VHH binders against tRNA(Ile)-lysidine synthase (tilS). Designs and how they scored, part 17

Target 1, 344 residues: tRNA(Ile)-lysidine synthase (tilS), of Thermosynechococcus vestitus (q8dih2)
Amino acid sequence: MWGIHHARLHTTLKTQQWLPLGSRILIALSGGQDSVCLTRLLLDLQPHWQWSLVAVHCDHRWRADSTANANFVQQLAQKWHLPCEVVSAPDLPKTEAAARSWRYQVFESVAKALDCTHVVTAHTQSDRAESLLLHLLRGTSPDGLATLLPSRSLGAIQLVRPLLGMTRAQTAAFCQAYGLPIWQDETNHNLEYRRNRLRLELIPYLQQHFNPNVEEALAQTAELLASDRAYFEAEVERLAPTVLREHPPALDRLRLREFPLALQRRLIQCFLRQHLKRGLNFRVIEAVRALMTTGNGSQTASLPGGQHLRVCGRWIELVRPMPPPPAPVPPDPGERSPPPSPLY
Below, E stands for the ipSAE of ESMFold2; O stands for the ipSAE of OpenDDE; V2 stands for 0.75 times the mean of E and O plus 0.25 times the DockQ between their complexes.

## First folded at step 4 (VHH)

Design Q2 (from M1 with Y108W; framework vhh_8ghr_2; at its last look DockQ between E and O 0.37; V2 from the best seeds 0.00; counts 0 for: pae E 3.0 > 2, unsure alone 64.1 < 65, grease 27.7 > 24.2)
Fold by OpenDDE, look of step 4:
Structure Q2 (fold): chain B 344 residues (1-344), chain A 128 residues (1-128)
Amino acid sequence: as target 1 above (344 residues)
Amino acid sequence: EVQLVESGGGLVQPGGSLRLSCAASGFTFSDSYAIGWVRRAPGKGEELVARIYPSGGSTSYADSVKGRFTISADISKNTAYLQMNSLRVEDTAVYYCARETYVDSYDWGDSLYYFDYWGQGTLVTVSS
């Protein structure tokens, strides 16, 4: 039976058309509360929307109980007559970036293999608020605060977050009300981790002493920032070809001067992201900006990867370290000329 | 260098008891790490048996050992312990001590927990 959350999600989906009628949808199913809630809601709405649903479970293999979690998800999916793919990670670097990259690769590959056009994740309003706070507390750009868009492209597929209008408390209540089994991660209650402290201590404190609707307020702020980010991203996309040279890599410093500061920074960032894998920060961006008004031959300090930027007339050029000269090929051990045959 | 060294394993009869120790070096238990006991039985996968956060004292157990095993930590000695009572044949495994840490996944909306350092393991054999 449809409850209030079914109705709300249905209305949202009808209005936004994030998940069109008859779409084949890949559900990221972790086994946790939020993903289980999302999966159940989509299954319940499936007859109306005529979706084809399939689940994917990403096992990072980082935890000792990861196999048990995967089994739980498979059993749940089977119980619900939901096709489910479990993908186990290779040996990944233990970094957020590596994990993220891998997950998205999995989503794209599995979606392609199963002819899915959409992938859905179970990010909640609470997650959005928490992400905003975490980013704020560590220091970030405005774009960094615009986290967790309701919908975005992921290669040829569309990533959708249908639960961004629901709080974690609401998803909990939903799971309880409908008797849904959830994978309990006991680590979620450990205050030793920053995220858990945020969830269990900071947010409640804010709710109690500042704003009982702080999660909603922060999520709304994130949404507003997301719209601004989208505008700037579109502008950067439009303007980048006019300012960025690819061969050889360079920035048009004269053109850059014509743009507002915000666009200058974003265009520089765009350029640097194409060439720098790591170490992009405010300081580097400002160093590049400084080159817009400096004399010919001026250059930045060494950037990550041993690269630097140098002014060459109109252009700020990316200078790559010259490959070390090929190690001298060790002299071919000369063919020991066979000892002269004794002149008998 | 971070090191974990297990001790206390051996042969025990069903119903018997063993106490495993995990001596940690290169970091302090006052830090925001968890210590886990993970066991690997022959032909089976890894199972997290027990976890402790030494700084806070929080503990967790696998259902298979709940009520029988107790994990503890002595911060002063930088050592974790696993008291194993009422041992069963199915408890036969190599027991590893491991340090657990995490990576925040802001995009995914959760933290990814993992064991970054492991001991050499200690064999526990429960046999009649």
Scores: ipSAE 0.087, ipTM 0.607, lowest interface PAE 2.4, mean pLDDT 89
Fold by ESMFold2, look of step 4:
Structure Q2 (fold): chain B 344 residues (1-344), chain A 128 residues (1-128)
Amino acid sequence: as target 1 above (344 residues)
Amino acid sequence: EVQLVESGGGLVQPGGSLRLSCAASGFTFSDSYAIGWVRRAPGKGEELVARIYPSGGSTSYADSVKGRFTISADISKNTAYLQMNSLRVEDTAVYYCARETYVDSYDWGDSLYYFDYWGQGTLVTVSS
């Protein structure tokens, strides 16, 4: 019944308190090996923690086998006497944002309906290593490399990833040792998907030729970056009121010069995120930072939305575009020409 | 401008066959895009019926149509096809050709898909 992975998870949960005693927990159950492993572990630990457990299966209608998958999950949950909700979208996602957000929206909605305070997903140490590599290949900031946090807020609930201490090989072995049925998803082997190429080709190559413990090494790097990110986020929160002016929007460039480069960039980023809809990148941050040492009237190039930043004394002020002029009244042919265009 | 144009719908009796075509323009079939056939039956949501990556030839099917439907693509004609055999009354729907774009899901460990361009739809009616 209780084995080494139960003991390790139990110890981690006691130390970290991610899933407090008596919590009502929503389990994301896909039917794959990792989610089945997680669900079995939590069911086995349930008497020791007095959790209330309920599963949710997101019927991912953008996958062709989703109906059979949902049936498998419902039958497994019934066998385990685990309440299970199946949620499907009536339509397929038409934007990247819709595809990324739907599962989280389901989790929040179901958790509210069932009074769950926590949602758990079965992400593993292997997933964390893979996600770090995918982000690195995309070229992202250090904050973007802090992938798959063990715990984070998701609206009114906490999202927890209890299996980050287990590899995919370990969850597979657990399922086999305990005779657990698993939904085998053919897309996990489709090399058209970049994550599968990374999982099936790159990581094994790295393990063989560079570091047999590369999954753990990469996951530890993600964790170290996460703690650095948390430190900087706390510092920016503490310092922002002393550097950022909200009305009208501006940065105190004299105050900003007192901070190390990393904080200068992060404070500028914080300011720009509050006031720009889009177009924030490293070059924009550096252009604004350069204004710290320039003369009055210096400014950035125009940003998306027609905005720019300009030095006004100690302040770097956000300058928004002028309102568009009123539509001109068409002139009579003989009386007037249009005036020069208004300022814009 | 990306455009997908379906053809080949119509009325057919149960047990019959139809072949749907999807002519694509404004993009070339590529490894980073899949072509999907999505159907919407009366009063139902959208169902992804079949998917193909034209460059690699990889295919997948909904369980409801496995063994009866076959998706294929002709890269030289920039056209995808859905061969529908052994049709049933429950296959009655508007069938859309849609271009699928994927994105790696950092929080889920899976690739996510969304369908950014859609055809106008072609009606398939299966009735005696």
Scores: ipSAE 0.328, ipTM 0.752, lowest interface PAE 3.0, mean pLDDT 85
ESMFold2 (binder alone), look of step 4: mean pLDDT 79; pTM 0.793

Design Q3 (from M1 with Y102T S105E; framework vhh_8ghr_2; at its last look DockQ between E and O 0.07; V2 from the best seeds 0.00; counts 0 for: pae E 12.2 > 2, unsure alone 60.8 < 65, placed apart)
Fold by ESMFold2, look of step 4:
Structure Q3 (fold): chain B 344 residues (1-344), chain A 128 residues (1-128)
Amino acid sequence: as target 1 above (344 residues)
Amino acid sequence: EVQLVESGGGLVQPGGSLRLSCAASGFTFSDSYAIGWVRRAPGKGEELVARIYPSGGSTSYADSVKGRFTISADISKNTAYLQMNSLRVEDTAVYYCARETTVDEYDYGDSLYYFDYWGQGTLVTVSS
């Protein structure tokens, strides 16, 4: 069953060492063409690497066919003599964010229970191109365009994406050439989902009229941005203890002045991410950066969550809002109404 | 079940005003989700006209509507609004309310920014 894609993946794994010899690997197996392709490749390479392989299928239970999908995956795993764990979702909110968060928790939990050190997913070069376009169309920083890293930490395990060198067309051709059964997901053609419209309409248009190799071009851009991001993340990690203070939370504005603009922004971003909720943007970072050179007592406007930053000598300190009053005790069945919000 | 229900569309003359509403159910407004208004004119693509992060109040607008449209949210009613003033013929479109997931997972690099739920749309026609 050895072919060109086995040879290419083997060479990549030898060079990058993403899945070291003898590793115990958890495979995320959805039953779709990419995950089936990944699983077959790893099973065929297993004798060369002495891996211990086990699959996990995340059953969201959101669709009528989810039981049939799980049965398909279990039958395929049985045919391939691959241990397979099926994990069913609790009552989750039916949102992509909740589903993604749950899947990552499952990966960590199952990996711990089965002593796996690595988890692999079947994200492809095509997925990386799609993700870059989605982030670009929303407007994001260069770091946000460094999507779908080939290898990254996920809690105590390493998440690896071995198929980033293959397009979706190549995984489809692999499955056809080797006669592999795949589960066909009916929602893949639902244009209400922006990712499906991008995959089915935008990318083919770009391929036909602009660049037939656009998926590769976009994935290369994501990879180049990933290496730049890794450099800056390492520098921020090294510098943060000398600039950021935890108690009370503050930035050393005199030390910040010593760094180039790019590092100033990233150190401020690092601080704000540790202390503010999501919704942080470029405008907020620049408002805080302006405090590097203002007089004592200068401050930002209120930030998300009602907090602001204020200059106190060499420090830019985080100021938290006054906590709300506690409810009275003993409990009153007719609790006081909350204060009215201003209406605009 | 997550649902977004638009209302308030209709026929209006150029220079007029209209207020669109988007009632959300199945989730509570939070800073993890932006609410956007996207419009689609016949024969044209989608345009994101306005976006709001409900709890923080952060907003953004397309250049084509800046100064004329205002997006707002009422967390207690779980409802977003688009106030459209000084309407022009080119504003004629079906307007959709959509939820955007804005997960900024700097540590993992897997954040996807996309509209995961859409309303049914409400038609706004601007003509004499």
Scores: ipSAE 0.000, ipTM 0.225, lowest interface PAE 12.2, mean pLDDT 81
Fold by OpenDDE, look of step 4:
Structure Q3 (fold): chain B 344 residues (1-344), chain A 128 residues (1-128)
Amino acid sequence: as target 1 above (344 residues)
Amino acid sequence: EVQLVESGGGLVQPGGSLRLSCAASGFTFSDSYAIGWVRRAPGKGEELVARIYPSGGSTSYADSVKGRFTISADISKNTAYLQMNSLRVEDTAVYYCARETTVDEYDYGDSLYYFDYWGQGTLVTVSS
């Protein structure tokens, strides 16, 4: 039965073309609420989009109930006439990083094996908000806050997150409304995980005391930042060849002056990343910016690696430390003069 | 201060092998950081070639180098390595070692945004 979430997703997909007509799509199906919701939505939309759908379940084998979860997913997929691959992890380190890496490797490999061009994950607006918040709390640049893009490359495939417009509450309601079975992951209540702390403690606190719509607000912020990031990346790519000289390495300070501050910083950063030890910090960038208006011969302090930047006319040039003079070739051990012939 | 120092670059013939090293200081590989090898070919953008989480040993590779390159780390030496085999002309690039901060558990890929420290790079030239 076609509902509001079907219509919304359909409209979004039609507009964005993240999942083109007739695409073969690999669905990451964990059995959890969000992945079940995504799977059902895609199946319901399938007649309209003519997708070839296949599911993959990654069994990390960390939990005692992992086999049961896999079986649940298989049964669900079977019930829905959805082909499903179950991939069990090798003996992996019990770290989230290892698990994540493995999952995405599985997605790539399975997608390739099944000729899928797209992989879809069930990340939600709530997940996006959480990710933004985690990154913010950790400390990041604006670009770092642009989390969980709706579509990104994953090797030769496209990773798409169709549910980024839905909250976890909405996916829950969807599953309930359509009577969809979901697998309950007991680890979701473990507060040792930072994300769970956000979900269970911090976000509810924020909702109660600051903004009931904090998830939406944060996710929207992430979206806006993603757009800005994309714009700046494109601009830097476009403008870098016009401002950056490679041989010898230099910046055109006259042209740099014509750009907005944000773009100046990004172009300088781009230059420094290309030529310097990337101990790039705000101070270094600002030191370079200062050279845009200083006199000829002005230079930065020594940068990591012993390099500095110096103004030479219109150019801010990278000055590399002169290689140490070649170690004096040890004097050729002089030909031992043959011992004087005994004067007979 | 966090520092990464690459070594091992040079000229090699197609089909040859090279091993890059990245000596890290100012932090320990026992921490939750990842180490990445990123390369920049002439006229091209940066590409994440390989990633390792030294503490867990998990690795990932770009499709372009899968089966040919191997990333490893020695925690005791606080050094990461990139073994490059079956080198191709298109592998010619400056190779950088970089430290990646904790990445969101839901996001994984070639994003360079989370790499906060980089080495000076080492040039690898593959030419006949």
Scores: ipSAE 0.028, ipTM 0.484, lowest interface PAE 4.2, mean pLDDT 88
ESMFold2 (binder alone), look of step 4: mean pLDDT 77; pTM 0.779

## First folded at step 6 (VHH)

Design R11 (framework vhh_7nfr_2)
Fold by ESMFold2-Fast, scan of step 6:
Structure R11 (fold): chain B 344 residues (1-344), chain A 127 residues (1-127)
Amino acid sequence: as target 1 above (344 residues)
Amino acid sequence: QVQLQESGGGLVQPGGSLRLSCAASGFTFSDYAMSWVRQAPGEGREWVSSIYPSGGSTYYADSVKGRFTIARDNVKNTLYLLMDSLKSDDTAVYYCARETYVDSYDWGDSLYYFDYWGQGTQVTVSS
């Protein structure tokens, strides 16, 4: 049965062209409410779009119930006549970055093996609102949290997020209305996790006392910020070759002066990211920006790795510490003095 | 500084029992779910058991269910693993680990991983 969410998604897909007619699509299916909602919507729309649909489940192997979850996903996929690949992690990841990199590698590998051109994930409007709040509350710009774009490249394939127009309450209502089985994860109610505290305490508080439509308002703000970031990233990519020198590494300070403050900071950040593993912050960017107007020979304080930046005429040059002198190499066997004769 | 220190490992005969302890310091222990993870020689890490902050919910790998019991004492900041009916396959280094939330939003669901690990305690089941 075709409902309001089917109609809205169908219209959005026609307008935005995110998932072209006849595409082979890989669906990231965790078994949770949102991914089940996404899968059902795409299955219902499939006759109108002539898609080939395949599911993939990433089993991180962190809990005893992970096998039961994978079995649940495989049974649901079988019931819905969906091919489903389950990929299990070979080891437990030590960091979020390692877990994320592994998932993306799985998406690309499975898509390549099955000739899929697109992968879809079940991020919702509520996920956008939560990401924005977490970013604001941390006062940082952690990797991966600032923006959730509806569509972006992931290697040779496209990553698409069709549910960004639906709240988590709406995906829950959809699953109930269509009698869809979902996998319940008790960690979703564990308030020690900050994301769950936002979902179960803070967002309800904001809805009750400030704005009933706060999730939509926050998601729209996130969309505007994402668009602004994408614009600046594209501009930096276009302008970097005119400002950055690779050998030896340097910034053209005369060209930097021609740009607005926001572009100056982003071009400096682009340069620093190519050469620093860590320690890139507002203070460092401003220290480099100050070099745009200082005299020849002016330099920053030491950065991670013992590096610093110094003015050399037109250029702000990256000065690396000299490698330590090589350990003394033993002289060739023929050049060594014979040892004193042994006592025996 | 977060520190996890395991103890109680050793050599036992098949069918024997051991009690592992993990002393936690440098954080509010009662705010975190805790886990036991083991690693046999030449193999990857295998999750064994987890316990929620209050101690109200416990989870076990199928390979140890019914034989192992995870417990915690939030007053003493200590995590326990009670191991009964030990088998040769249980031979491994056992690590105490603190569970944390991964807030990446790139998978669409909450993820968790272990951000701090102890040094490990060796359990050898052999005659």
Scores: ipSAE 0.012, ipTM 0.455, lowest interface PAE 8.4, mean pLDDT 82

Design R15 (from Q2 with Y102F; framework vhh_8ghr_2; at its last look DockQ between E and O 0.08; V2 from the best seeds 0.00; counts 0 for: pae E 12.3 > 2, unsure alone 61.7 < 65, grease 29.4 > 24.2, SAP .669 > .668, placed apart)
Fold by ESMFold2-Fast, scan of step 6:
Structure R15 (fold): chain B 344 residues (1-344), chain A 128 residues (1-128)
Amino acid sequence: as target 1 above (344 residues)
Amino acid sequence: EVQLVESGGGLVQPGGSLRLSCAASGFTFSDSYAIGWVRRAPGKGEELVARIYPSGGSTSYADSVKGRFTISADISKNTAYLQMNSLRVEDTAVYYCARETFVDSYDWGDSLYYFDYWGQGTLVTVSS
């Protein structure tokens, strides 16, 4: 039977159009309470939306009980008459890049094979609150504060997070109320993981001593920051051609002076991201911004790759290190010997 | 320089026991890392058979070895152990000691796990 969470999600989907009528949707099903809650909600809503639903279980092999978890997911999907693909990583990831990219590759690959237009993940309001706090504590970029968007592009498909309006406590209560089987993941209680410490210690502390609705408040802040980010990204894209010169790379410092501080910083960041592989931070952006009012010939300290920015009249130009002198012409290469016979 | 050095591998009969040791250097077990034992048999992928967080004492095991294998760590010696009992022919594999770390994933709202340093591997052969 439908409850408050069914009604609320149904209304949100009508308003936001995250998952259009008749879509073929790939559901990321880990077997944990959040993904089981998501799957049950979407199955219950399916007749009203004429969706085709397929589950995918990503077996990363990070956990020792991964095979038992995959079997649990397959049995649950079978009980619910839900097609389910299990994709197991062939090897354990050895780098951050490999770990980060594999899940995206699986979703894109499976969605293409099954003609799915959307993939859904079970991220909750609690996940958004945790991510915002992690970003604040690390001092990462403002873009990180806008993480876990309700919908975004993933290659040719759309990634959607329908549970962002529910806390983890609400998904747990939903699973209990509807008698849903869930896979217990002991790593969720391991305090060595920073996210688990936020979830099990810091957020409860904040709820008790500052704001019982802190998860909602933090998630709403992330939502507002996402809107602001989208606005600034569009504005930077519109203004960049009037400020940035491509050949040779430079910033128009007279034009930059006309913009508010926030746009100055974002236009400088846009320019630097095009030309520097790493080392972009507040200090570097402010060093470049200082060149807007300094005398001709003023320059920044050396940046990654031996580059620096220097004032040349109207322009703040990117100065690359001079290429080394060309190597002396090698002696004429002699006639190439014929390859030796494999029988000799 | 981070290094993990395995020892204790060899030939054992079915039903026998073997203890693998993993000596770590370049980091301490008081740091926030997990230590895993990963095995690889010919023609098969990598299997994480046991994992421990030395600082917290949390352990986990693959169903294939649960009740037979025990993972432990000695923080003072900076060494992890895998006690293997009731060995079966299918336990024949190269066993690696590996350090598990994580990165917070802002795209996924969770932690991504990967094994950044691996030992040289030690062969365990279970045969009569």
Scores: ipSAE 0.541, ipTM 0.858, lowest interface PAE 1.3, mean pLDDT 85
Fold by OpenDDE, look of step 7:
Structure R15 (fold): chain B 344 residues (1-344), chain A 128 residues (1-128)
Amino acid sequence: as target 1 above (344 residues)
Amino acid sequence: EVQLVESGGGLVQPGGSLRLSCAASGFTFSDSYAIGWVRRAPGKGEELVARIYPSGGSTSYADSVKGRFTISADISKNTAYLQMNSLRVEDTAVYYCARETFVDSYDWGDSLYYFDYWGQGTLVTVSS
């Protein structure tokens, strides 16, 4: 029976058209509260929307109970007559980032293999608020606060987050109300993780002492910032070809001077992101900006990877470290001078 | 290349003190990284014992070490420290220095914090 959350999700989906009628959708199902909630909601809405649904479970093999978790998910999927793919990591990811990257790769690969056009994840409003706070507390640009977009591209597929309008408390209540089994992850209570501290300590404190609706408030802020970000991204995309040179890579410093400060920074950032894998920060951006008005031959400090930027007339050029000279080829031991012929 | 090198580990009696050092190279503490000390005790999992943002000076501690351990950083030396006081037998572990970074929401639509570089670790043994 449809409840209030079914109706809300249905209305949202109808309005936004994130998951079109008749779409083949891949559901990321971890077995946790939020993913179970999402899966049940989508299954309940399936007759109306005529979706083809399939679940995928990513086993990172990090935990001793990962196999049990996978089995739980499989049993749940079977019970719900939901096709489910379980993908195990070939190698243990060394970092959470690596694990995340692997998951998204799996999503893309499995979606492609199963002809899914959409992948859905169970990120909630709470997750959005938490991410915003994490970035805020660390210090970030406004764009960095635009966390967890409702929809984004993942290669050739569309990633959608249908539960961004629901809090974790609401998903919990949903699971309880409908008697849905959930896998309990003990790591969610480990306060060593910064996100867990936000979840278990900071957010509740804020709710109690500042704003009971803090999650919603922060999530709304994230949404507003997302729209602003989208606008600026579009502008950067439009303007980048007029300022960025690809061969050799450089920035037009004269053209950059004509733009507002916000666009200067974003265009510089855009350029640097194309060439720097890591280490892009405010200081680096400002160092590059400083080159707009400095003399010819001026350069930044060494950037990650040994690169630096140098002023060459109109252009701020990216200078790459020269490959180390080829190791001296050891002299070919081959020319053994023939032993001197014995003088008879 | 980013490198972290721990030093200062050793054998100490209960109640004693040690100071660990983490010398970082390949990046600067003025950047938006955090430095963490993570320990691994025999037969136990990894525990984040302390974290510092060198650029801002903010610190955090696990409850197990709060009041006993102090994390600090010298930006000029690009070195982080862990002052360990009132050491206990349960503090026996390999202590690792690690750099914490994040995956930006630009790439993934959300954020993920993680330790991307680790030292080789230094053994701290607390034994009577």
Scores: ipSAE 0.014, ipTM 0.268, lowest interface PAE 8.5, mean pLDDT 87
Fold by ESMFold2, look of step 7:
Structure R15 (fold): chain B 344 residues (1-344), chain A 128 residues (1-128)
Amino acid sequence: as target 1 above (344 residues)
Amino acid sequence: EVQLVESGGGLVQPGGSLRLSCAASGFTFSDSYAIGWVRRAPGKGEELVARIYPSGGSTSYADSVKGRFTISADISKNTAYLQMNSLRVEDTAVYYCARETFVDSYDWGDSLYYFDYWGQGTLVTVSS
């Protein structure tokens, strides 16, 4: 029954405790080879871990065959005596970003309704390599290259990716060796999607001409960057109460000067994420960092939303737009910050 | 050097139509970037009204504009368009064209969309 992948996953779960003994686990089951492989592995390990397992199927309703896909998943779950919830999408934008966002919202809401403490997805080592390449080609930060963490918080639950040690080829071989039925999604071959072009064209080219183990190499790079990111996130969490002021929002620029450049940037980023909805990029972080050494009244340019940052003594304060007074001149958000009380 | 230039704004009466254009330079739409239209009304926050992935043709719209606005892209002209029909007074805003950056937040359920390059904006005024 057990094979090498059961043994390796069992050992990893004992060491890392991503899915503790007795956990109530929601499994994302699409019907594809990776999700079927994950579900079978967890079912086979269940007696040793005393898990409560429930599946969820997210039906995006983008294709005429979406009902057949959901029926396939329900029949498989029934055969395996696995409770299964099916959730259908509202009218979603047809983008990978919108679909991912909706799926994670479903995971959190269904897990809450069923008292699950963990959600598992079937992301593989191959997915991690593909994600790193996509982010690298875009030019993201090192944190953005730390893709597909093995475990992270998703609201009140933990999202776990137990298959990051397996390639897509290995999950396919597992399903074939165990005679597991899988659902083939035709969008997996549509080259208009960037992920599919990487998977079908770039990765095979790299494997053939540069490094046959390139998926593992890229996934290892993502993991090394993830551990660096985790270190810095922990440091920012520890330091933020001593640097960030909540009411009114501000940064203590004198304390900020005491930290190395990497922490300066990350503390500023943490502050800006809490208070800006959009417009956060490297240039904004550097503009705010420059205010550490400028005189009183120095400020950034206006950001989208009419906000800017301004030096007030030891503080770099967030200045929000105010409604214009009924008096003669509304402020220009980028050039005329209102004070805490209106000026005339 | 990436640039986005909006045009086509102006004054129209309620029920009228306008077409906004966003000419891009310094990158090609076929490079799988999403293009969005964001509007900022006087005294209100910002709203993403429409988004398109030109290489795949996928589109999305805010509920406030569904059925009235259509976003499109002409890859050969490297230009995105926003066709605005049945305009209402509440559509009055400065409309910005923006390019979506590929930054994926893995935090809890909240999709943080992030645009790295913005146009200067074009004013649309809907009034009698």
Scores: ipSAE 0.000, ipTM 0.193, lowest interface PAE 12.3, mean pLDDT 81
ESMFold2 (binder alone), look of step 7: mean pLDDT 78; pTM 0.786

